# Designs tried in a protein design chat: VH-VL binders against GMP synthase [glutamine-hydrolyzing] subunit A (guaAA). Part 2

Target 1, 190 residues: GMP synthase [glutamine-hydrolyzing] subunit A (guaAA), of Methanobrevibacter smithii (a5uk20)
Amino acid sequence: MTILVINNKGQYNHRIQRSLQYLKIPTELVPNTLSIEEIEAKNPIGLILGGGPSIEGAGNSEEYIKHFDIPILGICLGHQLIAKAYGGQIDTSNTESYAKVEINIVNDENLFSGLAPKMEVWSSHKDEVKSIPDDFEILANSNLCDVESFKHTEKDVYGIQFHPEVHHTPKGSTIFENFYEICKKRCNND

## First folded at step 1 (VH-VL)

Design f10 (framework fv_felzartamab)
Fold by ESMFold2-Fast, scan of step 1:
Structure f10 (fold): chain C 190 residues (1-190), chain A 122 residues (1-122), chain B 107 residues (1-107)
Amino acid sequence: as target 1 above (190 residues)
Amino acid sequence: QVQLVESGGGLVQPGGSLRLSCAASGFTFSSYAMNWVRQAPGKGLEWVSGISGSGGSTYYADSVKGRFTISRDNSKNTLYLQMNSLRAEDTAVYYCARGLDYQYGDYWFDPWGQGTLVTVSS
Amino acid sequence: DIELTQPPSVSVAPGQTARISCSGDNIGSKYVYWYQQKPGQAPVLVIYDDSDRPSGIPERFSGSNSGNTATLTISGTQAEDEADYYCQVWDSSSDHVFGGGTKLTVL
């Protein structure tokens, strides 16, 4: 009943693990080099793809996105990796974002339950999703980024461009709680 | 290894100005946020100001906004605090303290310098 | 703005457990940091992220944080642990907030 945090080598990956531990959600931070068989052996109920310095350094993350049918949450680089895996376009942002940003929540079901209509988030990225893949829906936007969050229309696959695991995102723990509820519901219905 | 050394403290009259410096060594200065934390004689710690690793973002306690300016020179590994319109209530030991850069979202201070005393008195 | 309240003093005999509280509205939703300050010296980080110890800090130091109270616990308190202790959080309204400090006396 563990959520695995995939370490894509960003500074925030330890904070994702700490946030889940604080919420008493069973978790383990694992290298992004583990095989699919090794991930399956850990029997996770969900995957969180952490941030990182580059798509090229993301190890097996894209393979995990394509193979697993459990809920997946991508954070920052993980968000971009999900878009790439499903055929979306990633490119350099018009404005590099290293700031507190107010996002507009346009769909408050599941991942954003209890957070609408707006929330303050910490943004730390230079690339962004320019076009979402087919079968994806935008969940949140901001003045700096059109795709702050998205989800697959049929699968429990979510992306957020911002960092819920940092103190500058005051309500970030609610996103992790909501993701855990998604994972538990999926586990019980499989 | 990692060292922070403050300087520039001293006695100043109310309404006066002082510029504090903090010389950093033993680490990649531009990769870390830097902070000023003060302590009035016999009192507790009070955060004063912080600056991101790049210097692009600055933050201030309400008690000093408009009077103090934090800055850094990454080529000289030096942090500054320009203190204007000083009041008796600003009398304190001023510590330079290293933080993780604001982008990392965690906010402990490690290490701290030895401090420099600022006394604002007639 | 969160306000952090600490008892002004705590006394403990050598070898006993000292517990120093840090109370704040919904502090359990934040990470808490703890600093030790000895007379005439700069503060030293002893706990970060609620419960983690920096390299070099003795195992007898531990932390917890839930609801409205964070606690620094020193098991088997030693004479060298006599100091002032400060809790600290980051808050979106006021950035870095320190508690008022607790003087630990080891009789």
Scores: ipSAE 0.012, ipTM 0.547, lowest interface PAE 8.1, mean pLDDT 88

Design f11 (framework fv_felzartamab)
Fold by ESMFold2-Fast, scan of step 1:
Structure f11 (fold): chain C 190 residues (1-190), chain A 123 residues (1-123), chain B 107 residues (1-107)
Amino acid sequence: as target 1 above (190 residues)
Amino acid sequence: QVQLVESGGGLVQPGGSLRLSCAASGFTFSSYEMNWVRQAPGKGLEWVSGISSSGSTIYYADSVKGRFTISRDNSKNTLYLQMNSLRAEDTAVYYCAREVYYSEWGDYYFDYWGQGTLVTVSS
Amino acid sequence: DIELTQPPSVSVAPGQTARISCSGDALPKQYVYWYQQKPGQAPVLVIYEDSERPSGIPERFSGSNSGNTATLTISGTQAEDEADYYCQSADSSGTYVFGGGTKLTVL
């Protein structure tokens, strides 16, 4: 009953693991080079795709997104990788984000349960999702980014452009708790 | 292996100009924010300038604004610092430093540094 | 906008614990990073995000950030640890701030 954190080589992937451990959520940080079979052997109930310096350095992350039916949460680069895997467009941001940002939560079901209507988050990214894939809906936006968070309309596949794993996103732990509830519900119903 | 190699330092008179280069290898240069940090003889570290991965966002310390210009050529994996109107107080070792892409909550820091190149401004 | 204050020097005997402080009003809201610099060499990152250690840095190096003071701790200090140590943080506007540096002497 483990959530695997896929290390996309960003400095803060270990913070995702630490956040889950503090919440007593069973977790393991794994390289993004593991095969589909190696991931399956670990029997995860969910995947979190961490941040990283580039899409080119994301290893097998896109293959994981396309293969697995367990819940998936993409953070920063992971969010962009989900958009890419489903046919969305990623491009350079009109304005680079390196700031505390107030996001507007437009749908507070599941991932944003208990966080509406607004949440203060840390955002640091140069690229962003410019065109959302078909079958996705926006969960949150801000003055700096139209797609702060999104979700597949039928699958438990979520993206967030900001970082819940840093202590300066004060309610970031709630996002991990909510994702864990999504994973447990899926596990119990399958 | 990540490697950063600075060049272009030397002796220059006050009011003169120098162009520093930093050759990067062992990583995808176009994916990282790059910075220049200097250190005057016997003094501490002072951040000088930073540039985003695309080159579109640029930052300067107040002490160098209007005199120094940071730029990059991603096709050559090279970072530059054009230094004009040099002053005696610009005398320092200039380091090229790679910045972590994710600067969560103002967390701009440097995971790899070059060996530095000495700039001496004297008459 | 932020100012980071370090003691100019700290002295310890070999095998003793060295503690180097870094104080600033913004530190409760910002991460702290620590760099080691030996004479004639480039700085080396030894601690990131207050308390995390990069691969290849000996486990005797640890960090903390509590109240308005971040601390770099070196347990069982060795002669090779003699160096200048700099703390660094950042303004939310994207500018960097370094502390004045601490010269660690191992005698």
Scores: ipSAE 0.000, ipTM 0.447, lowest interface PAE 10.6, mean pLDDT 84

Design f2 (framework fv_felzartamab)
Fold by ESMFold2-Fast, scan of step 1:
Structure f2 (fold): chain C 190 residues (1-190), chain A 123 residues (1-123), chain B 107 residues (1-107)
Amino acid sequence: as target 1 above (190 residues)
Amino acid sequence: QVQLVESGGGLVQPGGSLRLSCAASGFTFSDYYMNWVRQAPGKGLEWVSGISSSGSTIYYADSVKGRFTISRDNSKNTLYLQMNSLRAEDTAVYYCARGYSDYWGSGYYFDYWGQGTLVTVSS
Amino acid sequence: DIELTQPPSVSVAPGQTARISCSGDNIGDYYVYWYQQKPGQAPVLVIYDDSDRPSGIPERFSGSNSGNTATLTISGTQAEDEADYYCQSYDSSGYWVFGGGTKLTVL
């Protein structure tokens, strides 16, 4: 019943683990170099792909996205990795995102349950998703970024460009709670 | 080799103006958030202002808001601080500091500092 | 609105462990950074992201951050470690905040 946090070597990956532990969600922070078999051996109910400095440094993250059918949440770099894996386009942001940003929640189903219509978040990126992949829908936007969050139309695959794991995102814990609910529902239906 | 070199400090009368410059070398200046931090004689560090890599996002400490203007010229690898309506309490060594993070735009700490330039506001 | 409080001074004998605290409400939810400043010199980063050490900083420097207190620990303190130490974090709006500084004396 564990959610695995994939360490993409960004500075906030340990805070994702701490956030889940505080919420009493079973979790383990694991290197992004683990094989698919090693991930499967841990029997996760969900994966969170953490942030990191570059797509090139993301290890096996794209393989995890393509292989696993359990729920996946990508944070910052993880969001961009999901877009890349499904054929979307990533490019340098027109506007720098560095600080507390207000996002507009377009779809409050599941991941954003209890958070509509607006949410203050900590933004930390210079690249962004310019074109969403086929079969994805936008869940949130801001004046700085058109794709603050998205999900696959059929799969439990979510991306968020911002960081729910830092104090600057006051309601960030709700996103983790909502993701855990998604994971539990999927697990119970199997 | 990362280097930050401040210039433009000096003695100025209360109500006067001064412009500080910080020349950066040894890294891609346009990729980094830049900051000004000051230290009054015998006192602690105080963050003054910060500017994003493109120059589009700017922050000021409340003590200098409306009087100081931060700017940058990425083609010249230079950071500026225009100081107007100077007060005695603005007397300090002003440091140029590079903001660094593994995530571009988040959790920036000051990994490299210049030597500082002294600004003295006195009659 | 986070306010960071440091003790104004700490004294240790050579070879002993120095511990410098940085207190702030819920500071464990923020990253903390530590700077060393010797007289007439610019500050030098000694710890970033609570506990990580920059290249070139001796292994005797370590950090921790939980609850309401971040701590800089210097094990086997050397005479060359005499300096002012500043903690840094940021408030909920992303503005940088420094602690008041701690003068470390090694006698």
Scores: ipSAE 0.006, ipTM 0.520, lowest interface PAE 9.8, mean pLDDT 86

Design f3 (framework fv_felzartamab)
Fold by ESMFold2-Fast, scan of step 1:
Structure f3 (fold): chain C 190 residues (1-190), chain A 124 residues (1-124), chain B 107 residues (1-107)
Amino acid sequence: as target 1 above (190 residues)
Amino acid sequence: QVQLVESGGGLVQPGGSLRLSCAASGFTFSSYWMNWVRQAPGKGLEWVSGISYSGDSTYYADSVKGRFTISRDNSKNTLYLQMNSLRAEDTAVYYCARDEYYDFSGEYYGMDVWGQGTLVTVSS
Amino acid sequence: DIELTQPPSVSVAPGQTARISCSGDKLGDKYVYWYQQKPGQAPVLVIYQDSKRPSGIPERFSGSNSGNTATLTISGTQAEDEADYYCQAWDSSTYVVFGGGTKLTVL
């Protein structure tokens, strides 16, 4: 019952793996170059798409998003990759973000359980989701970014623009705990 | 070698303020999260506050939130706890304890190094 | 919010096995740490991440954690093991959480 962390070469991908280990969530950090068949052979119950420097460097991440039906959580670049894969628009922000940000949680079901109404997060990105895909809903926003988090209306596909894996995001581990619960519930219902 | 030494404890009246210090030596202080843990006479351990290796993230127990402020000065290898609006219930030995190594490159050992504590007595 | 419950006391004869429990909702999904405290002294970490021993801790100390209960086991208990023992876990909402402590008495 493993959650795979897809390494998109961002500086914090190792910390995602460490956060899961501290929570005793079985996990493995894997290259974003693995084939779909190689990912399937590992029998994951969920995927976390880590941050990275660019969409062009995301390897096979978009193919993973389109192929797998298990729960998926995209962090930073992963959030943008999910939006892109489903037809949303990504563009550069008016202001580069590299700061602590207070997000407003507008939907506290599942991923944000126990975190409403507001949460302090660490943000480090130049691009952002400007338009969410048709079948997605916003879960959180901030003064710096209209789409801090979203989910597919029918699938367990979640995105967060911020980094829950760094010390600058208090209670960030709750997001990983909540995602693991989503993965376990999906596994038990399938 | 590796040690933490608390100071600043003493007798203070209810509503008063007190500042505790913890001097670190024998290790790279700036690489570790630090905690304050207290123990009332004859009672168990109670976590009070924690601070990240850089000092930019702070955490508090509900019982002290809004009254206590944790801070650190990495250039002086010193951890601080500013205690305001003190109550009789704050009477305890206050321990300084080293926690998580900052980069996750090693294992997280929990609180593996503790000071000997400093007694804070709040009484009228 | 997780609360950690420990028995207030456990007694054992020298050479016998002592078992100290620590219970909390879904505690097996978290890492548990154990601290030993002797009168007038600071706590000493004896077990980290459920079952691992720090350097210098005797091999008679072991730990486990499953379901709702973590257990500190001291095999062949010695007189010097007489102390208060505290379990500790990390919780995302309340951060560092300690159990109430267990006084181990060795005859």
Scores: ipSAE 0.007, ipTM 0.528, lowest interface PAE 9.4, mean pLDDT 87

Design f4 (framework fv_felzartamab)
Fold by ESMFold2-Fast, scan of step 1:
Structure f4 (fold): chain C 190 residues (1-190), chain A 123 residues (1-123), chain B 107 residues (1-107)
Amino acid sequence: as target 1 above (190 residues)
Amino acid sequence: QVQLVESGGGLVQPGGSLRLSCAASGFTFSSYEMNWVRQAPGKGLEWVSGISSSGSTIYYADSVKGRFTISRDNSKNTLYLQMNSLRAEDTAVYYCARDWGYEYGSYWYFDLWGQGTLVTVSS
Amino acid sequence: DIELTQPPSVSVAPGQTARISCSGDALPKQYVYWYQQKPGQAPVLVIYEDSERPSGIPERFSGSNSGNTATLTISGTQAEDEADYYCQSADSSGTYVFGGGTKLTVL
């Protein structure tokens, strides 16, 4: 009953692992170079795609997004990788973001349960999602970024542009708890 | 007793190499991010390098990138800094520093520091 | 990118209030941390997350972060508070950034 954290080589991937461990959620941080077969052998109930410096450095992450049918949460670069994999547009922000940001939660089902109407988050990114894919809906926005979070309309595929794994996001642990609940419910119904 | 103890500093010629060690005790070393911070004589603090708890994520200051290598051995509770192609500007006291707490979401500040080890790069 | 600016020195008489500033464009949006360093010693964290005091730090130490300036305040300054003080935050690359330091003299 393990959630795998895919290491996309950003500074905070290890903090995603630590956040899950602190919540007593079984987890393992794995390289983004693992084959589909190697990921399957670990029998995960969910995947978290971590942050990273570039899409070019994301290894097999887009293959994981397209292949697996378990819940997926993309954080920062992972959010952008999900958008790209489903045909959305990513582009450079006018200014690099490294700020405490207040997001507006427009849909508080599942991932944002208990967090509406607003949440303070830490944002550290150069690029952002400019256009979401047709089968996705926006879950949160801010004055700095139109797409702070989204989900697939039919699949348990979620993205968040901010970092729930850091202290500057005071309620970030609730996002991980909510994602774990999504994974457990999916596992129990399969 | 929670502590960090650096060793390996000394005098080295420009272009030379030196390896620093930091021995951790009194806490679960494998659960913390570790960093090297240096201070040139009479100057301020400068962050040098950081390494995640597992060792898989590593960052360097631009001034040392390509010359220094940070690593850790969690079985020995030890942090390392391999310093190659040393320059006079690398002369400093090198501190081993721990990111704050074993608490969820802590980052970007240092709650525990070693006493430092002096590296002098001189002819 | 962020650059943190501190005055190089501040002088105060014993018992008076010392104020050390730390200025940077990103400070309204990020936490600030403060370290005390005495000669020949390692730095000691005295304030974290703008205004929080670690256990063991005297209550006369306080912090704030407003506008483009964070401030370390020492009320009723004592001789043992004489030290260098550094502010610290993070830049857009997620690396650590220190201010240049302020020498506090208590005379």
Scores: ipSAE 0.005, ipTM 0.490, lowest interface PAE 11.3, mean pLDDT 85

Design f5 (framework fv_felzartamab)
Fold by ESMFold2-Fast, scan of step 1:
Structure f5 (fold): chain C 190 residues (1-190), chain A 123 residues (1-123), chain B 107 residues (1-107)
Amino acid sequence: as target 1 above (190 residues)
Amino acid sequence: QVQLVESGGGLVQPGGSLRLSCAASGFTFSSYAMNWVRQAPGKGLEWVSGISGSGGSTYYADSVKGRFTISRDNSKNTLYLQMNSLRAEDTAVYYCAKSYYEDLTGWYYFDYWGQGTLVTVSS
Amino acid sequence: DIELTQPPSVSVAPGQTARISCSGDNIGSKYVYWYQQKPGQAPVLVIYDDSDRPSGIPERFSGSNSGNTATLTISGTQAEDEADYYCQVWDSSSDHVFGGGTKLTVL
């Protein structure tokens, strides 16, 4: 019952793996170049798409988003990749520097269970989601970014623009615990 | 069995210097961030400084920045705190404390503490 | 910067429930840790991540954290629980921040 972390070459991907390990969640950090068949062979119950420097460097991530029907969580670049895969728009942000941000949680079901109404997070990105896809709803926003988190209305596909895996996001591990519960529920019902 | 043993405390005049040591055993020392936490007589706990497992990152409370230097020698399983330009308000028991996670100070909490060593800054 | 405020003293009779508060602006968005310190001894971790107990800590110790207040609760308080209790959070601006401490008296 493993959650695979897709390494999109960002500086924090190893911390996603470590966060899951500390929570005793079975996990493996894998290259974003693995084929769909190679991912399937590992029998994951969920995928986390890590951060990275660019969409062009995301390897097979968009193929994973489109192919798999297990829960998916996209972090930073992964969040943007999900938006792109479903027809949303990504563009450069107006943020001058990387920042600690207070997000407003507008929907606390599942991924944000126990975290409402507000959460302190670390955000480090040049681009952001400007337009969400038609079948998505916003879960959190901030004064710096309208789409801090979203989810598909029918699928267990979630995005977060911030980094739950760094110590600058004090309650980030709760997001991973909540995602694991989503994965276990899907696995037990399928 | 995790053990942390502090030494190097004593009486020093204002403006003086002291170096504290913490000898660690019972865990893979180089894998864990280490910290110094102090407690003035009859007062509460105050975090002073932290250092990553590799020694590559150091962190300081505003009250000690520029005066104290944290360091470690992973080959000797020893943590150090070099204290310069000491002030009366630095008088405290200094505890060596281990971070629970293997990363930087800021990963949550301190799971093991030493017995402390007293530093008295007085004329 | 977050500042943590604890009552300086709390008194309970043996067998009664003790509640020690730790107040800070939006503390519910952070993880809270609690330490017990007996006279002449180093602190001991009794609660981590708001509500979890380390191995060896009695089940009568519990924690909660919501809004602007975190609480350490000791049910069926025993004489051996008499100690100073400190809350602590990590904040990106201040690193590790401790509350002022609460002296628990069991009489």
Scores: ipSAE 0.007, ipTM 0.496, lowest interface PAE 9.9, mean pLDDT 87

Design f6 (framework fv_felzartamab)
Fold by ESMFold2-Fast, scan of step 1:
Parts: C-alpha cells; structure tokens; sequence
Structure f6 (fold): chain C 190 residues (1-190), chain A 123 residues (1-123), chain B 107 residues (1-107)
C-alpha cells in the first residue's frame, strides 16, 4: 500500500518523500513523465502531486488527476494543477509568499482532522487559486489567500497551497497522516 | 564529521574565468540544497547562488546572472561554480554552504560552511 | 525584495546586554537567521527561525522578529562574543538576502 509522490521538480518534492518515510508510510518519489500505464503498474493507493516552478513543467500531472480515482493530494503547484484540471481559475497572488502564514480551518473533516481552528504553515508561491471549480469546497483560508485548501465534494481529491513537508509548518506531519488514513479507507472499500 | 572544502580560487584578469569546487563529506550530499556565498575583503556576506538537492532548481543573485553557473555532481559529492566574465567587483572569499530543510528538526539555511577560497580579479 | 539594514557597529561592556537590529519592510512576516563571524573564520549559525538556537550555541543568545525589525540579543555579553554579526532572510521569490553586518565590540 504505497503512496506515490509525483516529482514536479520543485524545491521540496524530496521533503514530501522523506516526511512520509519518517512517518513510516510506504512511498516512492517518481518523475512526472511516467505514463499512466507505468503509474498503474506500481499499484498506488494514493498520489501526492508535489510543487514545481510552473504548470507547463508539470509533465503528465493533469493526466494523472483526470485518469486516477484513488485519493489525490496536491501541494502548492499540485493544488493549482487540480484547480486547473477541474476548471478553476489561477492568477497572480496579491501578495507573493515565501513566509509563515496562519490559516483558518473552516472544515476539519478528514485532511484537517485534529488541526482546527487554525494552524501555522509555510508558503512559497507567486500564483494562487482565485476561484474554485464548481464541485469543490474550501477547507481553509487566510488573510493573504482565499483558497489555502480545497476538496472535491464527492471525490477524495484535495489541494493545499502551503507546504506541510517543511519544519516551518509545525503540524504538517498530521496532514500526511490524515491523507494516509483517507487512502487506507478508500483502499479497504474497493 | 560534516566537512566542506573549497578549491579553485586564484588570481585572474578581468574578463577571465575560474571554476570553483566544493568537496563534501560526512553526510548524504544528494539530500541537501547547496549555496555559494561570497565576502569581499573587509566587507559583508553576499549570497551568490543556490541549487536544489537534485540540481533541478537553481537561483542566482542579480549581480552574477548570465556570468556564473552553479552545478553539482551528486555521484562525486561535489558542488561547482563556473565563473565567467569576471570583474574586479567579484574579488572575494567564496564559501560553500549547506542548506538544511528537514522534517521536524528545524530549517537551518546555512548550518555548515567551508573555510572559503579566495578569488582575486586584478589586472 | 526586502533590503536588510543593520547598524555598522555596537559597543557593550562585558556582562551587559548587546542588542543588534535587522530592519526590513515587513520582516516579521519572514523567518530571520543570525550568523557570527570571527576574524579569519567562516560564519557560524547562532539563531534560526527568528528565535531558535542550534545545538552548542550558548543560552545567552536569543532572537526576536516583529513588524519591521528583527533583533539578536546577547545577555551577559562575554569577550569571546566580539565578532561581526549578520542577519539573513529571504525575498518573496526565495532568494537569500544578508544584512550589511554589525561589528560587536566588547570593551
């Protein structure tokens, strides 16, 4: 029962892998150029789409989002890729982030279990989701960003604009643990 | 245990080139972001360039963009800085510095430094 | 881009408290790091993430960061603390920025 981390060439993709390993969650970091067939051959129970420098550099990530029905968590660029794949709007942030941010958790079910009402997170992005797709709900917001986290209303597809994989997000490990629980529950029901 | 050793500095004329190396030992080099920081004689620290653990993400200070190239060879545990079109203003001690972003333990931007290598650009 | 401004020098008597400022627009929204550099030596990290100390750094070193000013505080300053001190942070694009440095004199 492995969670695959899709390497979108961002600074912290290796930290996502190491965070999961530290938590003893079976994982593998894979290039974003793998075909759908190659991903399927690895039989993952979930996908985490890592951060990266641009949407154009995201390889096959949008195809993964559209094809797979296992749980998906998008981090930073991955969050934006999910919004784009489902018809949301991405634009330049009013305030660029490479700083600590306090987010307000408006829905603490599943991904944010144990983290409400607020948490400190580390953010590193210039673009953000300005409008969510029709079938998505906001899970967290901040004074700097209206969509810090979202979820598909029917599917286990989650996005977070911040980085849970770095020390600057003190409770980031809980997000990975919660995502793993989502993946295990989905696997057991299939 | 952790050791960073710079080499390749020396005297060079304006317009010349030098390649600096930083040999790393005592840790898993491929797990760490690496940086070059310089210090002109009697002056302060200036960050020059940074490179991610895999080499896929690279940053440069505006003062060196287009002239300097950072690279790494993880199989040899070595960081490089190729310096072209050198100017008198590039005269400095060049330090190799390790950058730590690690889960749960803290974010030490430059927790270990080499002892530096002197680059002198003079006619 | 933030520009970090430090006083060029600070003087303190042994046993007194030294305070070194690092000023930048909205620096309190960014993590700040502090380095000590003694003559002929490479810099040593003394404070990370605004206020945390690496293992081996004396308890007399502390940090704070709020609004437009970060501060390195050395309580009960000792002769061996005489050095240059540099603050460091990052801009919104992730580029590292150092302050101009402060020479601490203990006399």
Amino acid sequence: as target 1 above (190 residues)
Amino acid sequence: QVQLVESGGGLVQPGGSLRLSCAASGFTFSDYYMNWVRQAPGKGLEWVSGISSSGSTIYYADSVKGRFTISRDNSKNTLYLQMNSLRAEDTAVYYCARETYYFGSGDYPFDYWGQGTLVTVSS
Amino acid sequence: DIELTQPPSVSVAPGQTARISCSGDNIGDYYVYWYQQKPGQAPVLVIYDDSDRPSGIPERFSGSNSGNTATLTISGTQAEDEADYYCQSYDSSGYWVFGGGTKLTVL
Scores: ipSAE 0.012, ipTM 0.490, lowest interface PAE 8.6, mean pLDDT 86

Design f7 (framework fv_felzartamab)
Fold by ESMFold2-Fast, scan of step 1:
Structure f7 (fold): chain C 190 residues (1-190), chain A 123 residues (1-123), chain B 107 residues (1-107)
Amino acid sequence: as target 1 above (190 residues)
Amino acid sequence: QVQLVESGGGLVQPGGSLRLSCAASGFTFSSYWMNWVRQAPGKGLEWVSGISYSGDSTYYADSVKGRFTISRDNSKNTLYLQMNSLRAEDTAVYYCARDDSYEYVWGGYFDYWGQGTLVTVSS
Amino acid sequence: DIELTQPPSVSVAPGQTARISCSGDKLGDKYVYWYQQKPGQAPVLVIYQDSKRPSGIPERFSGSNSGNTATLTISGTQAEDEADYYCQAWDSSTYVVFGGGTKLTVL
């Protein structure tokens, strides 16, 4: 009943692990070089794909996205990796984001339960999702980024461009709590 | 040895203002979240406000939001609470408390407390 | 919003086991912390993250948390354990929440 955090070598990946630990969510931070078989051996109920400096450095993350049917949450680079894996387009942002941003929550089911209509978040990224894949819907947007969050219409695959694991995102722990609820429901229904 | 020493408490009239200070020593002040917790005479503990290690993020109990401002000066190892528009129900001993925090993650509990400073709001 | 309920008082004879409860909706899904406060003194952390004891706190103090109730247990209670005890939880919506406190009397 563990959620694995995939370390994509961004500066905040260990904070994701710490946030989950404080919420009493069983977790382990693992290298993005683990094989699919090694991930399966750990029997996770969900995956969180952490941030990182580049898609090229993301290791096996795209293989994890395509292989596993358990819930997946992508953070920053993880969000972009999900878009890429499903055929979306990623490009350089018109304006670099390194600031507090107010996002508009357009769908408050599941991941954003209790957070609508607006949320203050910390954003630190150069690239963004310019075109969402088919079968994905936008959950949140902002003046700086059209796709702050999205999900697959049928699968429990979520992306967020911002960082819920830093204190600059005051209600970020609610995102992790909501994702854990999604994972528990999926585990019990399968 | 960790020490937290509050000062600035006293008697003030309703509608008045008061500024509390907490002098910290014995640890790297700039690495910890800090909090103010109060206790009315004969009553229980009530969390008032918290501030991140950098001072960039601040949090308030609904009862004080808009009236109190928490701040810190990491160069002086000092935590502050500016209290405006004081009410009789703000009468309490105010404690400075160190959060057992980890970098960006708010610990949300207090491993060291100061001795407290009494604020009395009365006409 | 989570609300933490404690009994207002608990009495125990010296050497007996004291148990102080703290109840809240789904409290077992959160971490609980316990503070001891003696008259005229600042609170002292005695249990953190449900069951962990800070350095310097006697082994007779222990904690548990499951379902809707957390419990502070003091085995072989001593006269110096007489104090007010407060439970505390952290919630993403309301942040730091304290229980109303329990006065432990050691007769």
Scores: ipSAE 0.006, ipTM 0.504, lowest interface PAE 11.2, mean pLDDT 87

